# Designs tried in a protein design chat: VH-VL binders against q54fm4. Part 6

Target 1, 189 residues: q54fm4
Amino acid sequence: MSTAPSPTITSPTQTSPVVINKSLICQDSTVSNGVQIAIGTVLHPRSSIIISEGAGPIIIGENNIIEELVQIVNKSPEPMIIGSNNLFEVGSYIECKSIGNGNVFEPKCKILKNTIIKDQCSIGAGCIVSEDKICENNTIIAQTQNSQIQTTSTLPYDHHSSIHMTHLELLHKSIPLFHTIKKTPILEK
Key: E = the ipSAE of ESMFold2; O = the ipSAE of OpenDDE; V2 = 0.75 times the mean of E and O plus 0.25 times the DockQ between their complexes.

## First folded at step 12 (VH-VL; framework fv_lerdelimumab)

Design w3 (at its last look DockQ between E and O 0.13; V2 from the best seeds 0.00; counts 0 for: pae E 13.6 > 2, placed apart)
Fold by OpenDDE, look of step 12:
Structure w3 (fold): chain C 189 residues (1-189), chain A 121 residues (1-121), chain B 109 residues (1-109)
Amino acid sequence: as target 1 above (189 residues)
Amino acid sequence: EVQLVESGGGVVQPGRSLRLSCAASGFTFSSYGMHWVRQAPGKGLEWVAVISYDGSNKYYADSVKGRFTISRDNSKNTLYLQMDSLRAEDTAVYYCAKDRGYLWFGYFDYWGQGTLVTVSS
Amino acid sequence: SSELTQDPAVSVALGQTVRITCQGDSLESYYASWYQQKPGQAPVLVIYGENNRPSGIPDRFSGSSSGNTASLTITGAQAEDEADYYCNSRDSSGNHLYVFGGGTKLTVL
């Protein structure tokens, strides 16, 4: 079985600081027409943002990180609104009504339909947020050996924000070195 | 240092076949997609084909589709281009080019010096 | 195939700035890469993606994009910059996976 090899870094010379002044969308990401993606947001390879037939638009804010195999799907006639500074980790499934700012969605978590995630939430790996649920600010959902638990974070937002921005800067610097980048999708043709 | 060395070029008659090789060194060959690009004498560059790092994915320009076959042997660090049913318009210098990605990301960061293929009666 | 259009030839005085432009529908969706080719030599990647410069390429080379256009700029042209320059991008029409422009011959005066 052939496994994906580790990338060999033959880095070009960058004389200028990385400027986050546009979205970064990898060529092999899938983005439906009608999806709006704001500046700074990163779509990794094999990520997908899909508007189902008859569904409303998907609007994604600034500086989001959407990793590999993430699926964001809108099946509702209503718009899906995702805020800014969110991290969607590998394999997460998102079918929410709305997501606020500064949230972390760990690998393979699922956000089901009509769900509202507010700000600064953390959804643990493999966790499922049920339909119609509202996660208030600073909600932490985590999986234990026996159950899924919910609690409230006491961590300051600033810590997460600083790490997130550093991550973004790194991605904006590194991804174009290895991947063909699409321009921001045309909203309407 | 990355090196790509093409070989196998020559003069052939129309309808004949030719196999080009590209020997790679100086990088992990099996980690990158590879391309063939050709250039007719006095003309511009034309993309010909791409193969993924593991050979599982291949794509061709319409101009060569059905006639050319791109392949690779990672154990030998070698890229191949089997050219069948050659035509006069296939006359060109053929370059192998390294892609920056596992599949094909479209940035040809290293090129060989090319090998000339001449198809003439 | 989708076409990328380049001016066949441009000139620049030594030490001056020149911009080579590539235009095509594919460039609305994809960033271009640029290749320098000197007579009798293989092409060399000079710019790719969001103004990325490979190792060994002088900082006088830069890339930009706007709408359906991509541009290679040489700030402070040197004699050794005289060459053919080709743009390349993903082909959105389906005939090719990638497409090159027709090339621009740059003369340094």
Scores: ipSAE 0.018, ipTM 0.596, lowest interface PAE 7.6, mean pLDDT 88
Fold by ESMFold2, look of step 12:
Structure w3 (fold): chain C 189 residues (1-189), chain A 121 residues (1-121), chain B 109 residues (1-109)
Amino acid sequence: as target 1 above (189 residues)
Amino acid sequence: EVQLVESGGGVVQPGRSLRLSCAASGFTFSSYGMHWVRQAPGKGLEWVAVISYDGSNKYYADSVKGRFTISRDNSKNTLYLQMDSLRAEDTAVYYCAKDRGYLWFGYFDYWGQGTLVTVSS
Amino acid sequence: SSELTQDPAVSVALGQTVRITCQGDSLESYYASWYQQKPGQAPVLVIYGENNRPSGIPDRFSGSSSGNTASLTITGAQAEDEADYYCNSRDSSGNHLYVFGGGTKLTVL
């Protein structure tokens, strides 16, 4: 058997004092020591956030959704920085340098080393963002038969932003019914 | 029956080294994180170090960082603590403790009976 | 143990209820666990997570938390409950990964 329960970690900002925040981390997920995760982020079962031997920390912002079988791996000695309000769908693989805010990573896409994904991008299912690539704001990468295409549009982000918080609220309510979780914050008093 | 048995404690002069061992039985040793926790005579508990189930991650209290090395041999179901450059303040009973999880949760569901390390001049 | 504060001693009359508290900033983000230690013995895990008892721990032991405070409650205290009690959680100061509170000596009158 190979189930690896994971500890939880809060995520500080660059200019702020240490802020103690809670996130919803399923026991069946794997999270290396040195990973910091800010308030509201949900980590589904069997996902992993791994700091390789000799690698730098992974810092993850607020209100991200990290779905099943997602792998976020830092193999670089430099910090990996992931912003807020991102959706990482089932089985995606992330070895970026940095990811900004409000991005969607569709199932089984691969974000390779030293990449920079800025804001409001959508990376289509099975697509590969090659090493060293920079995706500017509102970049859409989609897979057709044998070709990846790249375009620019705000439409995918507009849809994502309109449903993200409702989706997140549902997950915070529903996931504790199915999995063992570190205690939740008392936000309603 | 989960059992943890520490050994290797004794009296040693400052600046010297000791290696502690912890023999584990009654559970799948290679599936769990392991800790060392110490207690100076008449004092409270102090966490010392942790090692992940596969040995890939190791963390230390600042008071021992750079002087102590935690390791494990999963083929022998044994946890180790190599203690170098020992100081008088390292005098304590040293416990090995099993974490409930593969990495760590910070709660120790089984403890050994401890082995005493005395560092005196 | 820089970040978790416990009262050094508390008393309870036999058969009565006592609450032992543990306070620290990290408890807003992380579960506490509780350990009982009798003189000359190794610690024993009593409560983990918010209110989970390991097998073999009497149901008179319970846990709770509110804000930055975790509590261990013993209802119907017995003479055998006389012991030192330690809380443990993540260390928010960055000096250690985990930290124990200073311990609370429970005396059963």
Scores: ipSAE 0.006, ipTM 0.464, lowest interface PAE 13.6, mean pLDDT 82
ESMFold2 (binder alone), look of step 12: mean pLDDT 91; pTM 0.943

Design w4 (at its last look DockQ between E and O 0.34; V2 from the best seeds 0.00; counts 0 for: pae E 12.4 > 2)
Fold by ESMFold2, look of step 12:
Structure w4 (fold): chain C 189 residues (1-189), chain A 121 residues (1-121), chain B 109 residues (1-109)
Amino acid sequence: as target 1 above (189 residues)
Amino acid sequence: EVQLVESGGGVVQPGRSLRLSCAASGFTFSSYGMHWVRQAPGKGLEWVAVISYDGSNKYYADSVKGRFTISRDNSKNTLYLQMDSLRAEDTAVYYCAKDRGYLWFGYFDYWGQGTLVTVSS
Amino acid sequence: SSELTQDPAVSVALGQTVRITCQGDSLRSYYVHWYQQKPGQAPVLVIYGENNRPSGIPDRFSGSSSGNTASLTITGAQAEDEADYYCNSRDSSGNHLYVFGGGTKLTVL
């Protein structure tokens, strides 16, 4: 099993377009019945998207990258909504209410119950977003020696999107070489 | 039981407008994506538009983009299709169709009976 | 504007097996779904997600997909199976566009 390395940063104006025609869901990932996953999203081996008993569905948008050991869990009767172009790095834990677009969740960060993460946020490695917190657009949460710091990014979304799409292209080429792929799950009635 | 009932069809001249409605019952309307699908007389099915469960995401076939607007009122369990700048090619039976997904999966487990729209001089 | 191609017509003798095909590049990546439509009626979903039958659809209906081709198979065709059959899937353009095949008229002889 493997993951593709992080792509080199490239200016958005130099990136060639690519069409992502499918999602890639590795066979040894765990996906509950009732999860909807849109085009382009990649689930790495040993990732989990779990609907607890009695909980609502999980809806995941386009072109997300969900790395190894990531756990996305809905325990609420309300739907969990995750947007597009998000990167969930190794071992992150997600129990949000909603996540917008273009966010980065660094390794082993924890996004707790009823949180709302909007767009273009970066949650640093090992950081915790407490229950009920709302992270407005462009929020950066980072770990220092003994505490978390929250600040605001000015980095443009188009730069993130270019790097993200290059990463996706590499994954769509490399993952099928090493793993059996599921088709997109269909929500059961 | 799941029921979808379309209304608002009729005969109109080219360039005019119509508004279609679809009354939904027997399921939690606000939890599902909804579609419009049309069928010209004697022809095949053509997908027209989709709207997410909460109305925040909408997409249209190229043939209707810029002329048709899909909307929903979850408090009234009603789906709408506003059809502007109608053309003869828009003549069809229009079906309301239920998706199983909150956004959508793009298949339709329940259909209404359809309402006929005729665009002719 | 359909990316999905179906033969316009197919015939089957009563009690025999028939296969209705649907072809398109999008079927390499996306599930196919199948609808039956009888004259003057709304379509009915008969197969979703490649090979799942909704409640109330007879066991004689099954589906498969390989490469860019999907098939609806009816084993032991009955007179009531005479209808138009449409495949549907996502368009391969990368937009959230959905497409139907042109339809196949099944005649049960």
Scores: ipSAE 0.007, ipTM 0.485, lowest interface PAE 12.4, mean pLDDT 82
Fold by OpenDDE, look of step 12:
Structure w4 (fold): chain C 189 residues (1-189), chain A 121 residues (1-121), chain B 109 residues (1-109)
Amino acid sequence: as target 1 above (189 residues)
Amino acid sequence: EVQLVESGGGVVQPGRSLRLSCAASGFTFSSYGMHWVRQAPGKGLEWVAVISYDGSNKYYADSVKGRFTISRDNSKNTLYLQMDSLRAEDTAVYYCAKDRGYLWFGYFDYWGQGTLVTVSS
Amino acid sequence: SSELTQDPAVSVALGQTVRITCQGDSLRSYYVHWYQQKPGQAPVLVIYGENNRPSGIPDRFSGSSSGNTASLTITGAQAEDEADYYCNSRDSSGNHLYVFGGGTKLTVL
């Protein structure tokens, strides 16, 4: 069975440095008024950052990547704090108390209420982090055929950071070419 | 209704110290960053300092760095500005201003009426 | 520190449209906000996030931005619009968190 080589997506050779300035929020995203988003952070189309009625604000740091169909929701009267350099992949659901820096949330994973994700964690596709759980630094949660497993990463953070920044630069270059960008993250609802 | 009321202004000699207060009401004080902005007589607005909602982060303009200290008491809904080593150029109306957020990317959605500080020999 | 530059004064005839411009490198990276200040009064926020109006601000006020410039537009100026207008943004130098423009005095003729 000849495994067809996965097409190497050659990242376009950037001849000029990409300037990452403001947050990049697609028009087709939903963002509540109490949400704060720092520079460099990207919200893809059909992403949502929602503050429920009576809930506290959501603060999101710099250079986060929030992909399509991601839902970040705060239902708690307490603030939700998300750090920097996190990747939220397609369809992930986030209802945490706080998230640190440099985390990866793979597709359709769920972070349930009152959870704390610290730094450099990886939550695998479809995995569920239960309520009130604390994920220490470098936690890896992955789905096997029969169970969800937890381990600790030994990969250096610098490696993750480099890849993330490259991805971010690409998004800042490409997204405005295909999507209308909203300059303000605040949607009056 | 959001209210910010500055106090503590007055006339002081150069080199002296003065402490300003800003009493906040009408909103959850502990949930927002707060700023000091000053305006010299007949001049424009100058940002002075900011403090985060919990007081954990503070930033200052270069013109006041090392001399001024911003602080807050959330239990009293009060913002403070300790001004040390005052100079003539510090003469201004000092406004407290509410940040839209905890700190990041805020704007000054509410202002006090200001308190006048005059530094003169 | 980064600077925001404004014309010191502009005039507009009653009922006409005027644009007040703010220029600075920080505007390339950060949102611009606008404040109105009448004589003897505290500043009032009139535009935030480049083109958002707070509650109570008339719809004749609008904002726009392009590159390193931002503009406050008053469409159909009223006598009560006579005031000083200040642009504001986050500072990009790292020494300041926020910076104001020098202010523009608007006279309604």
Scores: ipSAE 0.015, ipTM 0.591, lowest interface PAE 7.0, mean pLDDT 88
ESMFold2 (binder alone), look of step 12: mean pLDDT 90; pTM 0.932

Design w5 (at its last look DockQ between E and O 0.04; V2 from the best seeds 0.00; counts 0 for: pae E 14.8 > 2, placed apart)
Fold by ESMFold2, look of step 12:
Structure w5 (fold): chain C 189 residues (1-189), chain A 121 residues (1-121), chain B 109 residues (1-109)
Amino acid sequence: as target 1 above (189 residues)
Amino acid sequence: EVQLVESGGGVVQPGRSLRLSCAASGFTFSSYGMHWVRQAPGKGLEWVAVISDDGSNKYYADSVKGRFTISRDNSKNTLYLQMDSLRAEDTAVYYCAKDRGYLWFGYFDYWGQGTLVTVSS
Amino acid sequence: SSELTQDPAVSVALGQTVRITCQGDSLEDYYASWYQQKPGQAPVLVIYGENNRPSGIPDRFSGSSSGNTASLTITGAQAEDEADYYCNSRDSSGNHLYVFGGGTKLTVL
């Protein structure tokens, strides 16, 4: 039984052209038993949310976007808690202890074991958040010409929320256009 | 064998209420979204309402919003349509239809034979 | 908010090929499904998800789409194919609202 609650930060959808009322999990994604996913979260094809043998549950909040080839893996006996409104871009690897809300994980970044990512952080493409690191609110980790640097964003905390919800609404509209392709019989032999 | 059997149709006067039932068998009812679709005499098909597999989400055509309520009892394998404030334009054969998915697909792979609702003075 | 437009009637000679079309703005983003209805009977799903056929539907039925148009093609039409045909798709708003086309009466000569 997994009982960890989802962080509940979502925008009201009273006048949205798209009502988001379930998670959207593509058939080609992999989700272990013991994973809980809250309303609005989208799993793209070939994404993976994996509980390793002997590991604790994974609890994922609302309105997250998990792109292709993203791997979220819990290898710890402790629960992994991921909040709401996070964007995990193509090929990112997530082995955190916890992630808060409104974070962006750019392509191919790696979030290593026992990390804590709080809110409104941006982890740049290919960047690595080392084991046990704590990223406080509004942390930006980016690649410069020769190094990985950390700085603090001064943008309002709700800046990304509007862009994220627009993206999420488009995904809920567009993903259902994918259909199972019927394989035609081919006699090769 | 999938079966959907509607009941509860009849002749009623405008402003009155009627409750339709759809008894389902031959499939795991609680795994699929369910729809009501109606057809006025001599007219085309009109989608009316949908309810998700667990009943948590309901959507209605504008023509019935605020007057009709879709519901389901998964322990009884039964879909319902409560129709309040009936109007002459609600006169139709009402079909229940099974979605291929829990809501998202919107393809109606099995239909009942329908029940006639006539709203007339 | 969205409309699917079908020609009201189409004729085909027995054994010939016919296309029934469905047009609407929502078809640029969503696939249509197709339903056959014979007089006094419930509709039957014949094509979904672009060109998928449910079990029991003859392979002479096929679907296609291009732009804002979806088509149902019957190759080698049979007398029993005489029916009304409806396309169905999501409303362009994407709020799980569905719309049917007005229907096309297919007459097999």
Scores: ipSAE 0.005, ipTM 0.452, lowest interface PAE 14.8, mean pLDDT 81
Fold by OpenDDE, look of step 12:
Formats: structure tokens, sequence, C-alpha cells
Structure w5 (fold): chain C 189 residues (1-189), chain A 121 residues (1-121), chain B 109 residues (1-109)
């Protein structure tokens, strides 16, 4: 019985270290005036960060990944604060008061107004976090066949962080190869 | 290897029409935006038009808007430029250029050798 | 439409470093791309984005940006680098989607 050799997944040899020293904003993203984006954060094509009329600024931390069709909207006169190292996956809708660090928002999830997401939370695909809700650290919200459930994660933060950084490095390397990149938005023209 | 080959250039009188073609090969044509760029004799480069990968979006320079029409046939891997109401100032070598990115948001990473259009009375 | 301005001509001694600069309002918002054009030939992309080189472009070519300016640097100019160099960027004015600089003729001495 000739055991077929397991295909050696050759990790793509990163030939040169990717320097993450600025935000990466694709040209076809929509960003309102008054939005502040820290270094390392990536805005994929067709993402949008919108400040409604009369609303406060949106401040986004470092090393966030904002994927396609993500909508971040502030309608409140108060600032919207998003921390660092968050992943916003395709089609997620964010209208929160604040988001901490190291959170994952899976595809097409919705975070409704005045919601506070703290740190290291995971919001499952299609899940809805109701208005005024506070998600404590390590909150996991997931959709089952019959209901939306909430639990607390026991996974170490370090694992998530490592994967996230690897993802960021890949994006910073690859996106500029395929897309025109904007410079960091000027707050006031 | 990526190849772009322009054709259809020639000498025409003012007010006439001309259609340029660009045959593409060596890449997935339908996945990239395409551009026309022209260069008058002894002058610099001038962007003319862009069409998105699927042809759903088109944009033009003000100098040609209303007169030129960019189009594509992805089944034939061909880009077109319909030029109507030609003017003397339209005299130039016309290059087709591949957009490096998806849609029409990229850099001109490959160029054809160009085709000369001369508009003269 | 917004304009990109370039010096019409620059010279560099063989083996020396030269910097070609492009300036314009659009460059406040967008990175430039640079194209090399030799006489009788089509333009060739040499630098795009922050500092990206297409395959086949020598490492002596590099790009940089500051404020409303973009620069192409050739470190160790070679005879074959003699050409016209054009910068390009998206036009932030909305009236013209892309805009080229006027071009810079580089002479290698």
Amino acid sequence: as target 1 above (189 residues)
Amino acid sequence: EVQLVESGGGVVQPGRSLRLSCAASGFTFSSYGMHWVRQAPGKGLEWVAVISDDGSNKYYADSVKGRFTISRDNSKNTLYLQMDSLRAEDTAVYYCAKDRGYLWFGYFDYWGQGTLVTVSS
Amino acid sequence: SSELTQDPAVSVALGQTVRITCQGDSLEDYYASWYQQKPGQAPVLVIYGENNRPSGIPDRFSGSSSGNTASLTITGAQAEDEADYYCNSRDSSGNHLYVFGGGTKLTVL
C-alpha cells in the first residue's frame, strides 16, 4: 500500500518583509471627511465609512481589516471609536458607539446603534447585535438553526493576534499590486 | 506574455469617424479595466478614456467627451474606441493600456505599440 | 482639471543618482505612477503606488512621495535610462479621471 506523500503545503516564501507604516485605503472605498484612520488599517474596495450629516467623527485605530462592502456608519453626534486589530468581514454593518480591540465581525453581521463591543469578541455571520447592547470582553455571538446564542470565548488572544497580523501583512503586500491606493484621508480640506 | 495590439488608425478628414481596436492576449481580459491614452506628435501623454472590466462603467476626458465611445467585447478580447466628429487636435498615436487592477482602479501596467490617427483636411 | 507638473528636462551623469519630481494637488490624495518612454516606443510602467516595481524593472528605480509631490529616483543611472518620464495620478477634481504630467526628458551624460 503505497502511502501517497502528503502534499507539502509550501508556505509562500515571503521574500521581503512588508513594511506596515501607513493606512491602506483602496481608491474605490468611500470615506467621509472627518474620518480618522490609523496606520496599518486596510480598507478594501467598495467599503464605506460614512459620517451622517450632523454626526460626530469616526476614529479608527491601527491594523484593522475592513473588507468589501463593509459599512461603518455614524449617525450619532458623538464620536464613534473603533480600536485596533479588528476584522470586519464582507458585508458587515457597523453602527456602534464603540468597538475595542481584536474583534471579529463575520460576514453580513449587524452591529446596531449605541452598541458597545469591547475586546476580543466574535460576532458570527448574519448575527445582529441589538441596540444599546454591551458585549463584554471575549463575547461570542453565533447563529444556530433556531436562535442566536451568546457565549464567552476561552481561546487565547495571542492566537488571534498572530493570524491577524499575518493577514495584514499579506494584504499590505497584495492589495497595492491590484488596486490604486489613496493616501490617508485629509480631515479638513 | 501580455500583448496589446492596436489597429484602425489612419488619415481622416475633420468631422469624420474612425474606430480603433485593441486586441488583447496573455491575460484574462474580462477581469481588468482598459484605457485609451493618446500622444500627439512631439507632445506628452493624454489620458482619453477608461472602461471597467465588464463594460458597465465608462469615463472620458473632457476633450473627447460626447465624441468618443469606449467599448469592449470580452468574448473577443478586444477593446474599441469609436471616434466621431474628429478634429485636428485629435491627431495622435493612440495607445491601449491595461489597468493593473480590477474594475478601472489601477495603473497602466501594459501598453500596446499604438496606432497613429491623423486628422487633416 | 488638476495638473501635474514636471521639469521638462534633467540630466544625470552615468552611474549617478537622479530624482524626477512630479507636483500637483491630486498627489495629496493619490499615489503616482511613473512611465518610461523611449523614442519611438510605447510607455512602460516603472513605478506605481508607494514604491512598487513591475516585473522586469531594475531595482535602481524607486518611488517616493511627500505632500503634493511624487518622485522617481534612479540610483546609478545607466545609458539605457535616457528617456522621457511621465508621472500619472488620478485627478481629484472629478473632471478628468486620470492626469499625466508634462513629462521629463532625462539625458544621461
Scores: ipSAE 0.037, ipTM 0.641, lowest interface PAE 4.6, mean pLDDT 88
ESMFold2 (binder alone), look of step 12: mean pLDDT 91; pTM 0.942

Design w6 (at its last look DockQ between E and O 0.02; V2 from the best seeds 0.00; counts 0 for: pae E 15.3 > 2, placed apart)
Fold by OpenDDE, look of step 14:
Structure w6 (fold): chain C 189 residues (1-189), chain A 121 residues (1-121), chain B 109 residues (1-109)
Amino acid sequence: as target 1 above (189 residues)
Amino acid sequence: EVQLVESGGGVVQPGRSLRLSCAASGFTFSSYGMHWVRQAPGKGLEWVAVISSDGSNKYYADSVKGRFTISRDNSKNTLYLQMDSLRAEDTAVYYCAKDRYSLWFGYFDYWGQGTLVTVSS
Amino acid sequence: SSELTQDPAVSVALGQTVRITCQGDSLRSYYASWYQQKPGQAPVLVIYGENNRPSGIPDRFSGSSSGNTASLTITGAQAEDEADYYCNSRDSSGNHLYVFGGGTKLTVL
């Protein structure tokens, strides 16, 4: 029985430097008027950024990754401010007051209203950050078999940043190949 | 009427510390983000720091990060700027400014008259 | 570095229209605010967002944006409009949360 050699998935040699000079908003994403999205930020298909009626604007920083089925919603008359270099993974729900920089929101996590997430936090899959909560820098929230736990990370920020940028570059290269991109970043100014 | 009154400015030597205060009146102080903005003599405006309405979030310009501390006492309607390790380049008129929102949005809708800080040997 | 650039000086005849422009990459993503500063005085917010005026600001002041630019327009310039004008926006460089333009001195002739 000749074991057919497993096809060596040759990682496409990223030969040419990817220039990140724009936001990537897939056509199949929903973005309300009044949302401001900075350069480098990627919205995957079926993601949504919604400003409710009477609610304040949403400002999203640079180089964020917003994956499929992510919902970012502002229902407050106050602005929602999201920083840079954040990863919102599939199905996460965000209704925060503010989010800082370099945070990871794992699949199907929920950030409820009036919450403040500072910098370099990690919210585990399916975890819920309660209303009015403040997550200090480097906060890790994770789900165990029996409970949700909170701890503080001691890892240097630099490692997370490098991985994120690599991921972002890959997305900027690959997404336009497979998805239709909205021509005008809905910076409906 | 909204009023912001800065105080605490003066002449100090490099390496010394100074604390600025901004007394607020005419609005619900605890409901708004507050900023410090400075202007060197004959120069343009430079944003320095911001603090959210409840004091839970603070951000600084890189030029002052690690040296300056913004704080507030909502019971006294007062904004503060603790300036440590002062440098000659910190010489400026320092303005306190009110944000239009509880979070920092960057719309400075009211300004104080400023207080002069001079750092010289 | 995310910088906002302004012409250092512009002039306008009394009663005429003048446009002061601010340019920078951050303006592609964020709205600008505009501030008027007269000699020896604190800055005053004149325009915020796309085209919002604070209370007390005359309707001759208006704001607009296009691409990486924001503009303040004064339609029917008055003598009292002579001042320095600064644009401001959120900073995209990460060095500052906010960045000011270098300022434009407006002379009313």
Scores: ipSAE 0.024, ipTM 0.644, lowest interface PAE 4.4, mean pLDDT 89
Fold by ESMFold2, look of step 12:
Structure w6 (fold): chain C 189 residues (1-189), chain A 121 residues (1-121), chain B 109 residues (1-109)
Amino acid sequence: as target 1 above (189 residues)
Amino acid sequence: EVQLVESGGGVVQPGRSLRLSCAASGFTFSSYGMHWVRQAPGKGLEWVAVISSDGSNKYYADSVKGRFTISRDNSKNTLYLQMDSLRAEDTAVYYCAKDRYSLWFGYFDYWGQGTLVTVSS
Amino acid sequence: SSELTQDPAVSVALGQTVRITCQGDSLRSYYASWYQQKPGQAPVLVIYGENNRPSGIPDRFSGSSSGNTASLTITGAQAEDEADYYCNSRDSSGNHLYVFGGGTKLTVL
């Protein structure tokens, strides 16, 4: 039985730009020891970044958005490296070797072990990137009724970058209003 | 014993090209990322480039991007740096360095003794 | 912003403890590694991660970090520890670029 007032959300056009100077890690997220997360990255509630027993570290770059129920898991003794400005949408599963910059992982997609995803790729909802696959820059993987297809993106990088940064600024303003934040970044303490 | 031996340095005019080689021994070369790091005379260290263990990923410092190409031949246990459009500011000792890991993690656990590249008119 | 700043020189009396510092925004996110370089020689990795020593590095070398600062500590400094020391870390503006500090010349008195 809740009586809490609804939170107020301000639009980007009506608020001073936020200074992004830290990662934003929701209390309900799970982050293993040995994970390094750079400034600006946001972990939503119930997301997880897990280093399995005997596995190597995970490095995650700047300004990533990791949505609810996303699972990033390293089971390899080698490090996992994830770049910057990536969007991991709800429920995606990531067991890559490396991911570059500016990629979009749509809901419930699966990125299987030892994969390499470079820059500006889009992995469609429910799609599977098979083990050992290498996705070169600008790859789009999408689902049709009968098959999973691969093509090359023609969308401008500037369009993705603008939307991503606007989304990040909103999250840095809004998430602390709705969720408890882990108070001590792993690396600062 | 891990050994890295660079070669191919020398004196060259601006605008010309040079190819450096690094011969590796004493470890499984194909399992590790490899880097080039340079040091101008009397100056500090500057990272130049990296290549992953299988050659699938290559990254460069902004100062050399578009002019330098890193490559490797795992069958010969050899790392290469192709340096095109050389400038005076590229004058340095060039070190071959082994990444501790298969990707580009950036812990340089073994280094060669370096090869001097001098770019002068 | 992405630069790593080190004091250019530091001195320590033989047998005493010294701390060499490295400061930069990238160190809020990434660990530093530390390299020892003696004149005319290639660098040698002495500390990686926060405080891991490669095989053969004496346990008098240790590392730590807090905020935007990483430190290399040498307890019981010996004459052989005279060298230039460089910190290195990932560039905060990218996920695969590396930046070295300007180096610190350690003199053991």
Scores: ipSAE 0.035, ipTM 0.641, lowest interface PAE 7.8, mean pLDDT 85
ESMFold2 (binder alone), look of step 12: mean pLDDT 91; pTM 0.941
OpenDDE, look of step 12: ipSAE 0.014; ipTM 0.604
ESMFold2, look of step 14: ipSAE 0.006; ipTM 0.456
ESMFold2 (binder alone), look of step 14: mean pLDDT 91; pTM 0.937

